# Ledger of designs, part 13: VH-VL binders against q7z443r523to685

Target 1, 163 residues: q7z443r523to685
Amino acid sequence: TSLNMSTHQLTITVNVTSLEKSLIVSIDPDSPLLMTLYLGFQYQPNCTHFHLNITLPKDKVWQKDEEYTWVLNPEHLQHGIGTYYITAVLSERQEGAQQTPSLVSVITAVTQCYYWEIHNQTWSSAGCQVGPQSTILRTQCLCNHLTFFASDFFVVPRTVNVE

## First folded at step 22 (VH-VL)

Design Vq2
Fold by OpenDDE, look of step 22:
Structure Vq2 (fold): chain C 163 residues (1-163), chain A 122 residues (1-122), chain B 111 residues (1-111)
Amino acid sequence: as target 1 above (163 residues)
Amino acid sequence: QVQLVQSGGGLVQPGGSLRLSCAASGFTFSRYGMSWVRQAPGKGLEWVSGIYSGGSTHYGDSVKGRFTISRDNAKNTVYLQLNSLRAEDTAMYYCAKGYHYGRGSPDYFDYWGQGTLVTVSS
Amino acid sequence: DIQLTQSPSSVSVSVGERVTIDCKSSQSVLYSSKNYLNWYQQKPGQAPQLLIYWASTRESGVPDRFSGSGSGTDFTLTISSLQAEDAAVYYCQQYYSIPYTFGQGTKLEIK
């Protein structure tokens, strides 16, 4: 979904149904942008009222697909099952980015890292978390043990409003 | 006009140290990333290190733990501290400007310094 | 790490002739419809100079005879009509992933 950023902010609505999975938010602007994302639970956040925020592009990445990706781990979603709102506020356009109006594509997905627990004969996520370098293309799994790992990945239905 | 003026190179013994400087002008230095790229004599180009506008850093594997990139925005200068130098570190070192304005990743090298020669020899 | 392999390593061409230099990456450097690949020209005794960015966009001041093409893992720098001043070493470079890497270079000589 591409959105016009001429209004300087957009709101992403995501229904979180699990507290054990990480939420991946990918924003793909048509031109380089500086923006701040605010997370809210059961309310629309803003610059003065939010649970968590991040500025994109990230100030350190290893691959380009990470630059406009926000990884929200379970600890960031501890507020409960329900509707989360992300308000993205445009701070400024980067130099050389002269395309107006700017378009932004948004993708949201949930993922988790799993390993096969041989004793219980089941997949487990114990001791594993989704790393901050995860994107919609790859899941980084950070575990405190060594074993065979797998991950699930699901695109989460969302509503995006331009305000 | 963008300019990158380098200094600090020279001859040093193995295990020695040098600090390279790159003074920038003609652009808002604090909003761009910077990189160091080196070229051994008669060889190709090798990315050495990069620093974001915000100060985050990356290093090539060959220099991790030995080299340190830093910046002084007040002086519009990027530095490369070379420690524990080895013979294989002998090269022309170039500073290079990042392309993207803002949170300035150290990628894209649209402007280069004139280079400074580092020679590591006993 | 992403490895870039250029071909040929060296080439000698007469003035006025067409020259193509290839660069192949070990993995795709394409994301969001942008190829994170640059081409540089380095003349003897000089620092490298940016020629092409985003795989196909000429840097300001670069003559029209230079062009870049390709996507994903295969890229080409083309000089449509070689001039004497084009004698140099040409490098491709990816900035999709850390560490940034260069091709080994292509030395272009004038016959």
Scores: ipSAE 0.842, ipTM 0.927, lowest interface PAE 0.4, mean pLDDT 93
Fold by ESMFold2, fold request of step 23:
Structure Vq2 (fold): chain C 163 residues (1-163), chain A 122 residues (1-122), chain B 111 residues (1-111)
Amino acid sequence: as target 1 above (163 residues)
Amino acid sequence: QVQLVQSGGGLVQPGGSLRLSCAASGFTFSRYGMSWVRQAPGKGLEWVSGIYSGGSTHYGDSVKGRFTISRDNAKNTVYLQLNSLRAEDTAMYYCAKGYHYGRGSPDYFDYWGQGTLVTVSS
Amino acid sequence: DIQLTQSPSSVSVSVGERVTIDCKSSQSVLYSSKNYLNWYQQKPGQAPQLLIYWASTRESGVPDRFSGSGSGTDFTLTISSLQAEDAAVYYCQQYYSIPYTFGQGTKLEIK
């Protein structure tokens, strides 16, 4: 999905239905842009009222699919099951006198890491979490043990408003 | 007009050290990443190290632990400290400007310095 | 690590002829509709110069005879009508994944 971001702000609405899964938010522009994302539960956040923020592109990446990906783990989603809002704000004062309009691609997904629990012969998430290098292409699983691992990945519905 | 002016190369013995400098002008230095790329005599190009505008760094495997990239935004200068030099480090070293404004990654090399020769020999 | 393999390693052609140089990536460098692959020209005794970025976009000031194409793992640099001043070594470069890597180079000579 590609959207024209010709304004300075964009709002993403996502319904979170599980407090055990991580939310992956990708807001990837076709041209490099500096932006700040703000998270709000049940309200539209801004720079002075939010639960959590991030500045993209990230400070350090190993692959380009990481640059514009926000990983929101269950501890970040502690506010509850329900509607989360993400406001993306384009940074003021680009170098040069003119700014080029940008298209952005917005994808939201949920993911969770599992391992095979040998004694119970079942999949479990205990001792595993989704890592910060996770993207829409892959899930980084950080576990305190080394057994067979798996992850799920589901693209979830979202609504995007350009303001 | 972007300019990258390099200095600090020379002849050094194995195990020695050098510091390379790359002075930048013609752009807002503090908003862009920078990289070093080297070319051994008669050989191809090898990415050596990069530094984000925010100061985070990456290194190629062949130099990790021996080389240190740094930047001084007040002087518009990126540095490469070369330690524990080996004969295979002999190369022309280029600094290169990253394209991306802001937290700028050190990767899309639209402008290059003139090169600084480092020779590691007894 | 992503390995880039160029072909041919060397080519000798006459002025006015069409030249193609291929670059094969060991992994896809495509993400979000962008191919993280560049082409550089290095003339003897000079620093490399950017020709093509994002696989197909010509850098400002680069003559129209240079063009880039391809996606994912297979890329091509084309010089549609070779000029004498095009004698150089040409490199592809990926910046999708650390460490950033270059192809081994293709030496273009005038016959």
Scores: ipSAE 0.616, ipTM 0.832, lowest interface PAE 0.9, mean pLDDT 86
Fold by OpenDDE, last read:
Structure Vq2 (fold): chain C 163 residues (1-163), chain A 122 residues (1-122), chain B 111 residues (1-111)
Amino acid sequence: as target 1 above (163 residues)
Amino acid sequence: QVQLVQSGGGLVQPGGSLRLSCAASGFTFSRYGMSWVRQAPGKGLEWVSGIYSGGSTHYGDSVKGRFTISRDNAKNTVYLQLNSLRAEDTAMYYCAKGYHYGRGSPDYFDYWGQGTLVTVSS
Amino acid sequence: DIQLTQSPSSVSVSVGERVTIDCKSSQSVLYSSKNYLNWYQQKPGQAPQLLIYWASTRESGVPDRFSGSGSGTDFTLTISSLQAEDAAVYYCQQYYSIPYTFGQGTKLEIK
């Protein structure tokens, strides 16, 4: 879904129902631009009031689909189950790039890494974490043990308000 | 108006070191990534290393642990430190400007330096 | 790593003729409707020069006879009417993933 950032700001609303999964947020613009994302729990964050922030595109990536992706691990979502708000603020645009308004595609998903725990005959996420290189297209799993790995992936409904 | 002027290079023995420089002008250097690309004599192009505007770096597998890319934004210059040189490192080395403004990924190569020759031989 | 394979490796063509150079990637370089592939021209004794970026957009100053097409894993550089000054080696390059990689090059000679 593409949205117009006519006022240089948008807010993503996501209901988090699990504290054991990572939230993947993809905010991909139609042309290169610099934006800052602010995370809030049960309130709409801004540049002065937020739990966490990130500037996109990332300052280091291995693939292009990572550039405008924010991986929020359970530790970043420690505030609890409920509604999280992400405010994206446009900072700068590529020189010579398309003028405002800018089109932005927003996708949100939850994911976790699992391994088969032989002793209990069940899937477990113990010792595993979704890596920062994860995107909407792939899940990077970082585990402190060697075993058979898998992941789940669910697109999460979200509401996007353009302000 | 954009210019990349290279210096350094030369003849060195295996195991030796060289430092390449690339002085940039005509654009806001601090907002663009830079890369080094090399070309062995009579061969194709090989990406060697890249540095973001923010200083993050990437390296080709063939040079990891031996080469170091760095930048001095105050001098509008990108560097490539070549250590533990091998015969297979013999090549024309080019600096190249990244295309993206802002975070400045070292991709795209819209402008190139004139190249500097590095010869590794005993 | 993404490998790029160009074809042909070399070709000799007369002035005024149409030339096509293919570039195949080992995996897709398409993301969000953007193809992360460039074409470069390198004349003898010179540094490479950017011709096409985003697979199909001509760099400023590049003659209209040059065009890029393709998507995903298959790309083509086309010279609609070859000129004498077009004798060079042409390279495709992907910047979708690290390390950035080039095709092996296509040497274009004038008959």
Scores: ipSAE 0.862, ipTM 0.933, lowest interface PAE 0.4, mean pLDDT 93
Fold by OpenDDE, fold request of step 23:
Structure Vq2 (fold): chain C 163 residues (1-163), chain A 122 residues (1-122), chain B 111 residues (1-111)
Amino acid sequence: as target 1 above (163 residues)
Amino acid sequence: QVQLVQSGGGLVQPGGSLRLSCAASGFTFSRYGMSWVRQAPGKGLEWVSGIYSGGSTHYGDSVKGRFTISRDNAKNTVYLQLNSLRAEDTAMYYCAKGYHYGRGSPDYFDYWGQGTLVTVSS
Amino acid sequence: DIQLTQSPSSVSVSVGERVTIDCKSSQSVLYSSKNYLNWYQQKPGQAPQLLIYWASTRESGVPDRFSGSGSGTDFTLTISSLQAEDAAVYYCQQYYSIPYTFGQGTKLEIK
């Protein structure tokens, strides 16, 4: 979904139905901009009331598709199953932001890393975590063991309100 | 006017150390990333290291564990500490300004220093 | 790592002629409608200078005879009418992924 970010903030609503998967949030502008994302559970967060926050683009990436991606692991979603709100607040335009207003593409997805557990003949995520370099294009799997790994990836419905 | 003025370098024996400096002016240094790029004599360009405006760093594989990039925003200077130098490190070293304002990624380079020659030889 | 291969490695061309230099990437450097590829010019005894960024955007102050084209994995630098001062080595560079990498360079000489 592409949105016209004519205002200073937008809110993304995501229904989290599993505490075993990571939430990937991609909020990619068509031109460089600085924004802060705030996470809230069952409330709309702001700069003074939030569970977690991040500033995008990230201050260190290995590929460009990581710059505007927020990886929320189960530990970040510890409040429980339910509705999470992400408020993105525009801080400033960066150099090269010639288009006004700019478009922002928002994608939300859930993912997890799995390996085939031979003994139980099932896929397991035990000892595995989705890494911070994960994006909507790839999943980084960080595991404390060596085996054959796979991942799932599901786009999750969301509602975006521009305020 | 953007200027990058380099200093340091010289002749050093294998295993030795050098420290390169790059003094910046003409732009808000603290808001841009910086990189070092080197060029062996008669060869092409090789990215060596980059530092974000916030201080995060990246290194090329050939220099990891030996080179250290750092910056002093108060002095508008970026540094490259070269340790455990090898013959293959012989090159002209350039500091380069990152293009992006803000988070200051040390990617593509709109301005370059004049270069500093590093020669590693026994 | 992303490898960039330029073609040709060297070329000699007369003033006024058209010159094209190709750069091929081992993987796509295209993301979100942006190509993370630059072109640099390095004249003898000088530091490199940025010519083109985002594959096709000309850097300020660069003559309009220089242009960049291409997308994904195939890119081209074009000099529409070669001038004597254009004698240099030209490099493509990707900044899509760490480590940033350069092509091996194309030496352009004037006949």
Scores: ipSAE 0.846, ipTM 0.931, lowest interface PAE 0.4, mean pLDDT 93

Design Vq2
Fold by ESMFold2, last read:
Structure Vq2 (fold): chain C 163 residues (1-163), chain A 122 residues (1-122), chain B 111 residues (1-111)
Amino acid sequence: as target 1 above (163 residues)
Amino acid sequence: QVQLVQSGGGLVQPGGSLRLSCAASGFTFSRYGMSWVRQAPGKGLEWVSGIYSGGSTHYGDSVKGRFTISRDNAKNTVYLQLNSLRAEDTAMYYCAKGYHYGRGSPDYFDYWGQGTLVTVSS
Amino acid sequence: DIQLTQSPSSVSVSVGERVTIDCKSSQSVLYSSKNYLNWYQQKPGQAPQLLIYWASTRESGVPDRFSGSGSGTDFTLTISSLQAEDAAVYYCQQYYSIPYTFGQGTKLEIK
């Protein structure tokens, strides 16, 4: 899905149903934009009232799908199960750029890392975490042990408002 | 006008060191990433290292651990410190400006310096 | 690492002819409808110059006889009516994944 961001602000609404999974938010513009994202639990955040923020594109990436991806781990979602709001605000335009409308693509997903616990014959998340290089294309798993591991990935419904 | 003026090359013995400099003008230097790209005599282009506007760095596999990229925003200058030089490091070294403003990646190069020759010989 | 393979390695053509240069990537460089691939021109004794970015967009000041096409892993640079000043080495470059890599180059000569 693509949206016109000519008003320099939009809000993404997503329902979080698990405190064990990480939330992956991709807000990918059709042209390079500087933006700041603000997270709020059950309220619309802004630059002075939010739980957490990030500035995109990231200041170091290994692959381009990481540039406009926000990884929210369970520790970041400790406010509860329910509706989270993400407000995206343009923070600075490219030098010499015209003020033309920009299209953005928004995808939200959840993911979790697992390893095979051989003695119990089951998958477990103990000792594994979703890493900061995770994107909608791949999950980085950071584990403190060397065993067989895997991850899941689910695209999650969201709504987007332009302000 | 964007201008990248390079200096610091020359002849050096294997195992030696050099520091290359690239002085920038005509753009807001602190807002753009910079890279070094080299070209051995008669060969193609090889990306060597890049630095983000915020100072984060990446290195090519052949130079990691031996070369260090850095920047001084007060002097509008990017540097490449070449240590433990080998014969295969002989090349023309170009500095290049990244395209992205702000948190710009040092990833595609709209403007290039004139080149600085580094020769590593006996 | 993403490898880029150009073909041909060298080509000799006459003024006014059409030339195509291919670049094949070992891994897709497409993300979010953007192909992270550039083309550069390097004339003898000069630094490279950017011709095409995002696979198909001409850089400012580049003549419209230069065009880029392709997606994913297969890319082409086309010169539709060759001129004498186009004699150069042409490189493709991916900037999708670290380390950034270049093709081996294609030398274009005038007959």
Scores: ipSAE 0.641, ipTM 0.841, lowest interface PAE 0.9, mean pLDDT 86
Fold by ESMFold2, last read:
Structure Vq2 (fold): chain C 163 residues (1-163), chain A 122 residues (1-122), chain B 111 residues (1-111)
Amino acid sequence: as target 1 above (163 residues)
Amino acid sequence: QVQLVQSGGGLVQPGGSLRLSCAASGFTFSRYGMSWVRQAPGKGLEWVSGIYSGGSTHYGDSVKGRFTISRDNAKNTVYLQLNSLRAEDTAMYYCAKGYHYGRGSPDYFDYWGQGTLVTVSS
Amino acid sequence: DIQLTQSPSSVSVSVGERVTIDCKSSQSVLYSSKNYLNWYQQKPGQAPQLLIYWASTRESGVPDRFSGSGSGTDFTLTISSLQAEDAAVYYCQQYYSIPYTFGQGTKLEIK
């Protein structure tokens, strides 16, 4: 989804259908700009009324495709299944003497980490979560199964590739 | 006029420590990222460490755990604390300013300091 | 880590000639229609100086005889009508992924 940001604010609407998957929101502005995203469940959020916010570009990234990416894990979507609204508010611009509308592309995706559970011989997500370095290009999986690794049973974490 | 003035180098024994300083002027220091890049004698450039305008840091693998980058926005100064120095750390150390205002990432460097030589030898 | 390999390692040319320097990246540095690749010039005894950013955009104050081109993994710095003051070592640098890396350098000498 591409949206014109000529009023320095835009709204992204996302229908969440699963509480087990993570939502990835990728913003691609046509020029570098500082913005704040606000999340609201069933209402349009603003700077004083929201469930969760993030400032983009991120304060620290390992790769440039992370800069304008918001990873929302199931705990971030704790309000339930349904329609979420994301309001993006422009904070400032470093350049641009002419005031042209900013073109902003938006991509949303869902992802989930899996590993092969040896006991049940099935894919499982237990003890794994989608990490903050995830983007629409790749999923970072963070697993904490080292406690079970020392037992007679083996739990093997696996990196999951997604489209 | 953007200026980056470095100090703090010298001769140090292996295992020793030094602190490099880079004093900035001519721009709003707190809104830009900063990096250190080193060049061993007769060799190419190696990125060492960077710090975002907000204080977050990154390190190259060869120095991680031994070097610490920091900034003091009140003094417009970036520091590099070099600990557990090895002979391989002998190099000219440059501080460099990141390009974009507000974004503050410590990448692509439009202005560089004059360099500070660090020599590690027995 | 993204490795950058420059070619040639050294070149000797006359004033007025055209020279090209190549930089090949082990991974793509292209994202969102932008190439995260810079070129620097380092004259003897001096700090590096930014020439080109975003693979093809000249830094202000850089003569238009310097140009950058390429995308993804293959990049070229071109100097048209070489001047004596262009004798230097030239480095490409990626800033797509941590750790940021430089090419090994290309030494340009005046015949």
Scores: ipSAE 0.586, ipTM 0.819, lowest interface PAE 1.2, mean pLDDT 82
Fold by OpenDDE, fold request of step 23:
Structure Vq2 (fold): chain C 163 residues (1-163), chain A 122 residues (1-122), chain B 111 residues (1-111)
Amino acid sequence: as target 1 above (163 residues)
Amino acid sequence: QVQLVQSGGGLVQPGGSLRLSCAASGFTFSRYGMSWVRQAPGKGLEWVSGIYSGGSTHYGDSVKGRFTISRDNAKNTVYLQLNSLRAEDTAMYYCAKGYHYGRGSPDYFDYWGQGTLVTVSS
Amino acid sequence: DIQLTQSPSSVSVSVGERVTIDCKSSQSVLYSSKNYLNWYQQKPGQAPQLLIYWASTRESGVPDRFSGSGSGTDFTLTISSLQAEDAAVYYCQQYYSIPYTFGQGTKLEIK
């Protein structure tokens, strides 16, 4: 989904139905820019009222697809099951970047890391966490044990409002 | 006009240390990432380390734990501290400017220093 | 790590001739319609100079005879009409993933 950033901010609405999975938010701009994302639970956040925030692009990445990706682990979503709001505010454009209007592609997905638990003959996420290098293209799994791993990946239905 | 002027380097014994400096001018240094790239005699280019404008760092595997990249924005200078030097570290070392203004990723290099030679030999 | 392999490793060409240098990456360096690949020229005794960025955009001051093409894993640097001053070693470089890596270089000599 592509959005126009002419208003310098957008709001993403995501219904979180599980607190055991991580939320992946990808905001890919058509040109380099600085933005701040604010997370709110059951309210639309802003720069003065939010639960969590991040500035994109990230200040450290290992691959380019990570630059504008926000990984929200269960600990970041501890507020409960329900509607989360993410407000993205444009801070500035990088030097040499194209002028407004700017387009951004927004993708939201949920994922978790699983391993086959032999004793129970079931998939388990125990001891595993989705890593911060995860993107919509790949899941980084950080586990405190060695087993055969897999991940699920689901696009989360969302509503995007341009404000 | 963008300029990168390097200093430091020289001859050192294995296990020794050196500190390289790269003084930048002609651009807003604090808003760009910087990298070090080396070239062994008669060989190709190897990325050594990078530092974001915000100070985050990356290292090549061959130098991880031994080299340290840092920056002083007040002096418009990026540094490379070379410790536990090995013979295979012998190379011309170049500082390079990151292209992107803002968050300052040290990704691709539009300007280069003149290079400084590091020779590690007994 | 992403490995870049250039071909040929060396070539000798006469002035006025067309030259193509290939660079193949072990993984795609394409993301969001951008190829994270550069080309550099290094003349003897000098530091490398940026020629092409984003695989096909010519750096300011670079002569029109230089061009970059390709996408994903296959890239090509082309010199449409070789000049004497183009004798150098050329490197491709990816900046899609850490560590940033270079091709092994292509030495271009003038016949």
Scores: ipSAE 0.843, ipTM 0.929, lowest interface PAE 0.4, mean pLDDT 92
Fold by OpenDDE, last read:
Structure Vq2 (fold): chain C 163 residues (1-163), chain A 122 residues (1-122), chain B 111 residues (1-111)
Amino acid sequence: as target 1 above (163 residues)
Amino acid sequence: QVQLVQSGGGLVQPGGSLRLSCAASGFTFSRYGMSWVRQAPGKGLEWVSGIYSGGSTHYGDSVKGRFTISRDNAKNTVYLQLNSLRAEDTAMYYCAKGYHYGRGSPDYFDYWGQGTLVTVSS
Amino acid sequence: DIQLTQSPSSVSVSVGERVTIDCKSSQSVLYSSKNYLNWYQQKPGQAPQLLIYWASTRESGVPDRFSGSGSGTDFTLTISSLQAEDAAVYYCQQYYSIPYTFGQGTKLEIK
């Protein structure tokens, strides 16, 4: 889904129902943009009031699909189950770019890494974490043990408001 | 106009070291990534290393642990430190400007330096 | 790593003729409707020069006879009417993933 960013910021609303999974946020513009994302829990964040922030595109990536992806691990979502708000503020455009409204695609998903725990005969996420290189296309699993791994991936509903 | 002027290089023995420099002008250097690309004599192009505007770096597998890319934004210069040189490192080395403004990924190259020859030989 | 394979490796063509150079990637370099593939021209004794970026956008100053097409894994550089000064080695390059990689090059000679 693509949205026309007619103003300098947008707000993404996501309902987080699990603190055991990571939230993947992809805000991909049709043209290169510099933006800062602010995370808030149960309030709309801004540049002066937020729990966490990130600037996109990332300053180091291994694949292009990582550039405009924010991986929020459970530790980043420690504020609790409920509604999270992400305000994306446009900082600047590429040099020489026309000042036209930017089209952005917003995708939110939850994911976790699992391994088969032989003793309990169940899938477990113990000792595993979703890595920072995860995107809406792939999940990077970082575990402190060697085993067979799998992951789940679910696109979560969201609302986007252009402000 | 954009200009990339390279210096350094030369003849060195295996195991030796060299430092390449690339002085940039004509653009906001601090907002662009830079890369080094090399070309062995009579061969194709090989990406060696890249540095983001913010200073993050990437390296080709063949040079990891031996080469170091760095930048001095105050001097509008990108560097390549070549250590533990091998015969297979013999090549023309080019600095190249990244296209993307802002975070400055060293991805595709709209401007190139004139090249610096590095020869590693006993 | 993403491997790029160009074809042909070399070609000799007369002035005025149409030339096509293909570049095939081992995996897709398409993401979010953008192809992360460039074409470069390298004339003898010179540094490479950017011709096409994002697979099909011509760099400023590049003659209209040069064009790029393709998507995903298959790309083509076309010279509609070859000129004498077009004798060079042409490279495709992907920057979708690290490490950035080049095709092996296509040497274009004038008959």
Scores: ipSAE 0.852, ipTM 0.927, lowest interface PAE 0.4, mean pLDDT 93

